VH-VL binders against b7kms5. Designs and how they scored, part 70

Target 1, 80 residues: b7kms5
Amino acid sequence: DTFETVRNTIRIESEVDESLRQLCHEERITKETWLEAAYLYLCEKPEELAQVIQLAQERLSQRKAIADYKRAKTMQERFL

## First folded at step 22 (VH-VL)

Design d_1
Fold by OpenDDE, last read:
Structure d_1 (fold): chain C 80 residues (1-80), chain A 125 residues (1-125), chain B 107 residues (1-107)
Amino acid sequence: as target 1 above (80 residues)
Amino acid sequence: QVQLQESGPGLVKPSETLSLTCTVSGDSVSSNYWTWIRQPPGKGLEWIGEIYYSGSSYYNPSLKSRATISVDTSKNQFSLKLSSVTAADTAVYYCARDYTLDEPKEDFTIYFDYWGQGTLVTVSS
Amino acid sequence: AIQMTQSPSSLSASVGDRVTITCRASQGIRNDLGWYQQKPGKAPKLLIYAASDLQEGVPSRFAGRGSGTDFTLTISSLQPEDFATYYCQQFFNYPFTFGQGTKVEIK
């Protein structure tokens, strides 16, 4: 079977990206197929899925905090 | 899902204060920047200003002396007040989520991804 | 304030056409540019952010290019639902400013 794909721009934290890239290289897979497989696996594991969602929410919160700090600093400098 | 909705009087008399509220659902007001944009009938878009949950705000210099944006975290709302209105302030007013995306190094990206449907405010005697 | 100039102000095209809209900033804005689509009586809809990144759910026929001062929005094959007004917006500095808009009309 063939699959229709959708193009996305993904930004990954550098340490996670490096680790994931290494894993994908060792296992001869791609980050894309890893993401698909991981999601499908978790869809069958409601408890594990909930844990991953919680972790994802925490990471998003941290990422937003960093982004907001950068914005506040940079925009203040540009505006002055 | 994230939703925004503007509310307030659709008619304001000249010299009075325009007051609008944006009610946010599906996201916390304390998690993002929030912005107001307006569009006079048949014309383009004008950025009014933005606010962060901490109260920090920036305004378009064209409206700085008259515009005030505030946040009410308890109601998950943010508001716009525009004083001393004239016919030139007649417009559709939009509220939107002002999202900051983290980028590599010291960079970041801003975009308005969720908008209210807009509310027409007419200034007339 | 940074001035954003779109070109053209309006254009007529047919379904299936390739459409290109340009936006020029009065000064360098890096890639801090967004593109919106607005239909009559509706709020603007985000299409592109960071000059070239496609917003979630937006068809791949939309593409943003450019950096610095010159930017383009391209619709590779115009669809019936694409007839609308398009705006660019810079997020580099306050006040955030929009282009004057480009109305894409049916020929």
Scores: ipSAE 0.810, ipTM 0.939, lowest interface PAE 0.5, mean pLDDT 96
Fold by OpenDDE, look of step 22:
Structure d_1 (fold): chain C 80 residues (1-80), chain A 125 residues (1-125), chain B 107 residues (1-107)
Amino acid sequence: as target 1 above (80 residues)
Amino acid sequence: QVQLQESGPGLVKPSETLSLTCTVSGDSVSSNYWTWIRQPPGKGLEWIGEIYYSGSSYYNPSLKSRATISVDTSKNQFSLKLSSVTAADTAVYYCARDYTLDEPKEDFTIYFDYWGQGTLVTVSS
Amino acid sequence: AIQMTQSPSSLSASVGDRVTITCRASQGIRNDLGWYQQKPGKAPKLLIYAASDLQEGVPSRFAGRGSGTDFTLTISSLQPEDFATYYCQQFFNYPFTFGQGTKVEIK
């Protein structure tokens, strides 16, 4: 089967990415198909999906805090 | 679903203060940097400045002495004041979300992903 | 301030053409570059950030490349809706600065 894909840029925490890469390698799948499969699986499990969303929101908040800190520090140093 | 909307007078007299407000919906002003950009008619884009919700701000040196950006978290708004305006300040003024994304190590990336539709401010007697 | 120089200032092209716009920074800016599309009477629309990352919802025919001082925006096959003015912007240091723009016109 042929299907249309959408190009995306994803940035994954290094430790998670490494673990995921190892898993995908062992199972002979890709991170892309893993994400698709995981989403489809969760679509059928609303409680588990809600848990994943909550976790994702928490991780996003943490990422933003880190990013904002990096920016504040670096840009201040560059500008001054 | 993030939306920005500029508001304020479209006409300002020379030497007066230009005042604009950007109302944000779909996102909290406490979660990102927020920026003002302007574009004179038929000309390019000029970055005016930015503000973080904590109050930290940076301005274009060309406008620093006249520009003030502030944030109102209670109203989910941020504003621009530009004093002592002249005809050279006639432009479409845009507000935008200044998003910071984490990168490996100590790096990060920045982009303006959501913009207001812009509001024309004309300086004239 | 970091100067951003786009080339060309304008170009004429036909639907289906491959279009390449270049942006040069007066100093190294790593990958801290964005590309915007602006149509008359509209706000700029983000196309590319971090020099090569495609903004969500942007067609894959748009591609950004480069790092350091030289950057390119490529439209692999120009579509009717792509006729517009394009701007690059550096986010490496204050003040953030834009290129002068490249107007892509229909031939």
Scores: ipSAE 0.612, ipTM 0.900, lowest interface PAE 0.7, mean pLDDT 94
Fold by ESMFold2, last read:
Structure d_1 (fold): chain C 80 residues (1-80), chain A 125 residues (1-125), chain B 107 residues (1-107)
Amino acid sequence: as target 1 above (80 residues)
Amino acid sequence: QVQLQESGPGLVKPSETLSLTCTVSGDSVSSNYWTWIRQPPGKGLEWIGEIYYSGSSYYNPSLKSRATISVDTSKNQFSLKLSSVTAADTAVYYCARDYTLDEPKEDFTIYFDYWGQGTLVTVSS
Amino acid sequence: AIQMTQSPSSLSASVGDRVTITCRASQGIRNDLGWYQQKPGKAPKLLIYAASDLQEGVPSRFAGRGSGTDFTLTISSLQPEDFATYYCQQFFNYPFTFGQGTKVEIK
């Protein structure tokens, strides 16, 4: 239950992943324990959680635009 | 949560135009690809086509000259028109979100993650 | 158009059985393949994308494998709620064709 895990796949921008990997290595933790801790901590800080959500929405929008560009380019090449 | 709902006439006469609308909530119609799929009674799924806001639309060649998909950003909707229908066009019609997932390098993944409930359109006199 | 052929067209199995459904593409499609579950009177539900990635909220007893032309969906321990028709769909090139479907009946 509280300690049961679920396997997930995530994609992280390479520069962010490098920075996070370095932090986790230095602190001797894992990415998943960092994510759990960050979420639990922010749950007690509504204003800071809102700032994180806003940043996440901005990054999501940018990532969707990148994905759609890649799709348009590739599908034009294949469909010709 | 993203929700899609089809609406439109359930009965269409042969040779007329089938017209359906998909209302999107929980997402912007101007941010993704959007698609229509149909399923004739007792048969499998058939992809009709897709549209990207302010971009290209693509259609199944079997329906290319008869199908048109359009977007109405003011209503957050996208629509299907299928002209010159026959009994063969009787089907349950689904709208779906046509999502592009970013992948490493120059790659991407496509999937249809949210579907409407479907609406049966019968072509009959 | 890329033809997607599923086999078998239908099957019956008991609760707890391992079930495997195959999907074959008429040409290489890399891993651009999804699996959908459809219950009677309902819209299809996405199970697997990119041939092997499990969609959020889908039970881990579902697994996808394959690349190129040959793909499988396996249900490792069939449950009563898995009674449904399963479809594969390729996303490599237009038109985005579906397999003809596989109906799974609980024996």
Scores: ipSAE 0.625, ipTM 0.872, lowest interface PAE 0.9, mean pLDDT 91
Fold by ESMFold2, last read:
Structure d_1 (fold): chain C 80 residues (1-80), chain A 125 residues (1-125), chain B 107 residues (1-107)
Amino acid sequence: as target 1 above (80 residues)
Amino acid sequence: QVQLQESGPGLVKPSETLSLTCTVSGDSVSSNYWTWIRQPPGKGLEWIGEIYYSGSSYYNPSLKSRATISVDTSKNQFSLKLSSVTAADTAVYYCARDYTLDEPKEDFTIYFDYWGQGTLVTVSS
Amino acid sequence: AIQMTQSPSSLSASVGDRVTITCRASQGIRNDLGWYQQKPGKAPKLLIYAASDLQEGVPSRFAGRGSGTDFTLTISSLQPEDFATYYCQQFFNYPFTFGQGTKVEIK
């Protein structure tokens, strides 16, 4: 009868986060319920889910490259 | 799912070179940093060193430059060589994915999120 | 090298207890700290990164706090599966170093 919840931390790009927070406020929902609804909706839409996954993979690859660049630069400076 | 597996001989004679290989599946060795960690029996964890897939590497000075980590992109593997071993090098050796998480501004976070099961290497004659 | 000192070295507690493990860095490391759990005979498992961020799939009874030099890991209601050794590790600067470990035994 009750939905069990899991507590997680996520990182969202600031412009995306601002837009999502504005949407959730206007629609009187929370980020959590939006994320759950988006996932459940996409599970019923294989082609749309595939498009979201492709975009997510591209964003992940870009974020990893940026993060690795920051790490290499910073650690070189700290190690010296 | 990302999986790492260590392989190599479990027994090494003193003064010889310890050689271990980590096989990566579910991820490309060309996309991250990769690290080796060891744990002497009944003791704590010691970071050995890391390598970025392009060949840049850093090592724990406690190993007195005896450690070398390398990448084989064609086999999707990275390896550890530890030269001139003694009984003090007896340990369980772990390989791990050395992940860099992007953070706001110019910041980042490092963590080891996937580990191999570990392999015991005993140094004795 | 940055030394990481954990306390206590070991502890015993009952199921349901709140357990706190501390980790102190020999110099400031910002929030560049992770917590790892190691069960006997198994590889370490990431619990907490960036001092306070819970890794996916880790139960919410685990919480990390702190910045600078003083950090804590708290288990709010100890469960039998939490019997393990816990390690902190800094990644602020090379060499990356672990604390000596804290063994948690269920009484």
Scores: ipSAE 0.592, ipTM 0.863, lowest interface PAE 1.0, mean pLDDT 91
Fold by OpenDDE, fold request of step 23:
Order: sequence, then structure tokens, then C-alpha cells
Structure d_1 (fold): chain C 80 residues (1-80), chain A 125 residues (1-125), chain B 107 residues (1-107)
Amino acid sequence: as target 1 above (80 residues)
Amino acid sequence: QVQLQESGPGLVKPSETLSLTCTVSGDSVSSNYWTWIRQPPGKGLEWIGEIYYSGSSYYNPSLKSRATISVDTSKNQFSLKLSSVTAADTAVYYCARDYTLDEPKEDFTIYFDYWGQGTLVTVSS
Amino acid sequence: AIQMTQSPSSLSASVGDRVTITCRASQGIRNDLGWYQQKPGKAPKLLIYAASDLQEGVPSRFAGRGSGTDFTLTISSLQPEDFATYYCQQFFNYPFTFGQGTKVEIK
């Protein structure tokens, strides 16, 4: 098979990134192939997929809250 | 998928108030910044202002005295009012999602990733 | 307000050409810059955010570079669907401001 890849810039929470990086090192895989494999696996596991989606939504909500706080604070300082 | 759609009258008389509404689907207005941008025919883009669902807003100083942006969380909409319009306010008006991406440390990134199709508002007597 | 100046204002190119558009900010804006593509009668489409990050679904032939005051958008191999007007926008401070645009036309 020939793969056509897409370049993405991914921001990952530092503790999760460190843990995932260690796992990838130990298992001799990459975060990219991990993400692909995890997604493909979950595509065949509807219940697990739903759980991961729920978790992802919660994490996104937290990220948005943090980002919005940073924005509000920083932009106020810059504008004033 | 996130979708935005502008609605409102396409014709406004001078000195009257331009009123537009942006209906959002696929995302909640309660978790983002939202923005209005306009583009006069054949010209460039001008940022009008932004609003957070909590009511916090910023406006382009060029329009601060006339522009009001509001959010209706119950309808998942946000609106623009521009008072005392003149021919100079004739433009295609766009609403867009104003997204804030969390970055490392105290940093963050802003971009407008989803736009409405735009609606032409002509100011004419 | 921060002024964004694009160059050139317009250019003519052929399919397959490498096209480079420049955007200069009147003051440092770090990497708080976005690039948009706009076709006639359509809304702007986000191509690049954070100066160099490719928006989801955007072809890899688009690339953004730069930080501080000087930024570039490069189309490595111009495609027929790439003929359009391109805008940069700064998000460093209010009011958010756009470049005047660069129209990429068919030679």
C-alpha cells in the first residue's frame, strides 16, 4: 500500500504527551502511528469510541476554558 | 460540522440601524468567541468586533460608537447592530467563529475558521 | 492600529508556478497571523493560522512562514482552483486588521 500523508501540528497536554512519548519509545512506534492505530481500532469498537469521544469533548471544554481565560487576560493587557 | 448563516434585510436607509443575525449550527455560542467582518464591494476586509457569550466584547475603534454585538444563547445566535448607517456602510457582512486555541505556557492562538456565506447590505434611500 | 501590508497587490502566474506572497506588520505580532483565500462572491477561507500551521483540509501546497513582522504564504505549485485573492490578518492586538489583499491571476 502507498500512503499519502497530511502534515498536522498537534498540541498535546504536557503530562499526556510525556506519557505517550514514553509508551511510543518503549513500543518502538511513533505518536503518529499510535494515533492512526488508535483511531482505526476505535472505529471497530462503537462503545469504546463513544467513550473516547465523550472524554475528548470534556478535555476540549477544559482547553477552551483555559484558552479563553488566557486570551481575555492577555488581550486586555495589550489593549490597555 | 460547524455552519454559520447571516440573515437580515439587504437594504437599509441612511441614518437607520443595520441589524443582522448569525445563526450557528454544529457548535454552541456558549463556548466560543464570535465575530463580524465586513467587505465593501471590490474592497478589502474590515474587522467589526467580537463577543464572548458572557457578554465581553471588543469593537473596531472605527465603529465603536455605532456597533453593538450581542449573543442569544437560547437561539444559538449572535447579532450585529450598526446605527446611523451611511453609504460607506454598504458591504457584504460576514459572521465567523472566532476560535482560541490553547498554546504552551501562557500563549494562545486566534483564528477565524468558520465563516458564513456573507450577506450584502446596501445603504440607500 | 497595526498595519498589515501585503506584496504584491497582484500577480500573474501559470498553473504549476511557485507563488510567494508577503505580509509585513507595522509592529511585532509574534506568530499571531492568519492567511485566507477568497474567491469572487465567496467568504474568505482560512488557510493558515499561527503563521505556519495548515488549517485542516487545506492542501499541503500551501505553506506559511515567518514571525515578528515579516510573513510569507507560498503555493508550491499553483493549481487552477488557486486563482483568488489572498489576505493576511493579525490577531496580536485590537483591532484585528487585514492586509489589503493579493490577487493571484492567470497569466
Scores: ipSAE 0.804, ipTM 0.937, lowest interface PAE 0.5, mean pLDDT 96
Fold by OpenDDE, last read:
Structure d_1 (fold): chain C 80 residues (1-80), chain A 125 residues (1-125), chain B 107 residues (1-107)
Amino acid sequence: as target 1 above (80 residues)
Amino acid sequence: QVQLQESGPGLVKPSETLSLTCTVSGDSVSSNYWTWIRQPPGKGLEWIGEIYYSGSSYYNPSLKSRATISVDTSKNQFSLKLSSVTAADTAVYYCARDYTLDEPKEDFTIYFDYWGQGTLVTVSS
Amino acid sequence: AIQMTQSPSSLSASVGDRVTITCRASQGIRNDLGWYQQKPGKAPKLLIYAASDLQEGVPSRFAGRGSGTDFTLTISSLQPEDFATYYCQQFFNYPFTFGQGTKVEIK
C-alpha cells in the first residue's frame, strides 16, 4: 500500500507533548502515527469520540484565551 | 462551518456615512478578533481595522478619524461605519475572522482565515 | 507603517512551471506574514500563515519561506486553477499592511 501524506505544522501543549513524546519513544512510534491511529480508533467508538471532541473544544477555548491575551499585550506594546 | 456575510447599502452619497454589517455564523464573535478590509476596483487590499468582543479596537491611521467598528454579541455581528465618504472610498468591502493562534512562549500568530464574499460600495452622487 | 513590496507585480507562466513570488518588508516582521490567493470577483483565500505554515486544504504545491524581511511564496508546479493574484500581508504591527499583489497570468 502507498500512503499520500500532507505536511502540517502541529503545536502541542508542552506537558502533553513531553508525555506523548515519551510514550512514542517507548512504543517506537511517532506522534504522527499516534494521531492517525488514535483518530481511527476513536472513529470506531462514537461515545469516546464525542468525549474527546468535547475535551478538545474546551482546550481550544483555553488556548484561544491565552493567545488573545498575548496578542493584546504584545500588540499594544508594539503599537506604542 | 464558519461563514461571514456582509450586508448594507451598495450606494452611498458623498459626505454621507458608509454603514456595513457582517453577520457571522458557525463561530461566536466573542471568540476572536474581527476585521474589515477593502479593495478598490482593480486595486490592492487595504486593512481598515479590527475589533475584539471586549470593545478593544485598532484602526488604520489612514482611516482612524472616519472609521468605527462595533460588535453586537447578541446578534453575532460586527459592523463598520465610515463617515464623510468620497469617491476614493468606493471599494469592495470584506469582513473576515481575525484569528490568533497560540505559539510557544510569549509568541502568537495572526491570520485572516475566513472571509465574507465582499460587498461593493459605490460612492456616487 | 510597515511597507510590503512584492515582486514581480505580474508574471506569465505555463501550467507545470515553478513560480516564485517575493515579498519584502520595510522592517523585520519575524514570521508574521500571510499569503493569500485572490481570483476575480472572489474574496482572498488564505494560503500560508506564519510565513511557512500551509493552511488546511491548500495543496502542497504551495510553500512559504522566509523570516525577518524577505519572504517567498512558491508554487512548485503551476496548475490551471492557480492563475490568480497573490498578496502577502504582515501581522507584526498595526496597521496591518498588504503587498501590492502579484498577478500570475497564463503565458
Scores: ipSAE 0.808, ipTM 0.939, lowest interface PAE 0.5, mean pLDDT 96

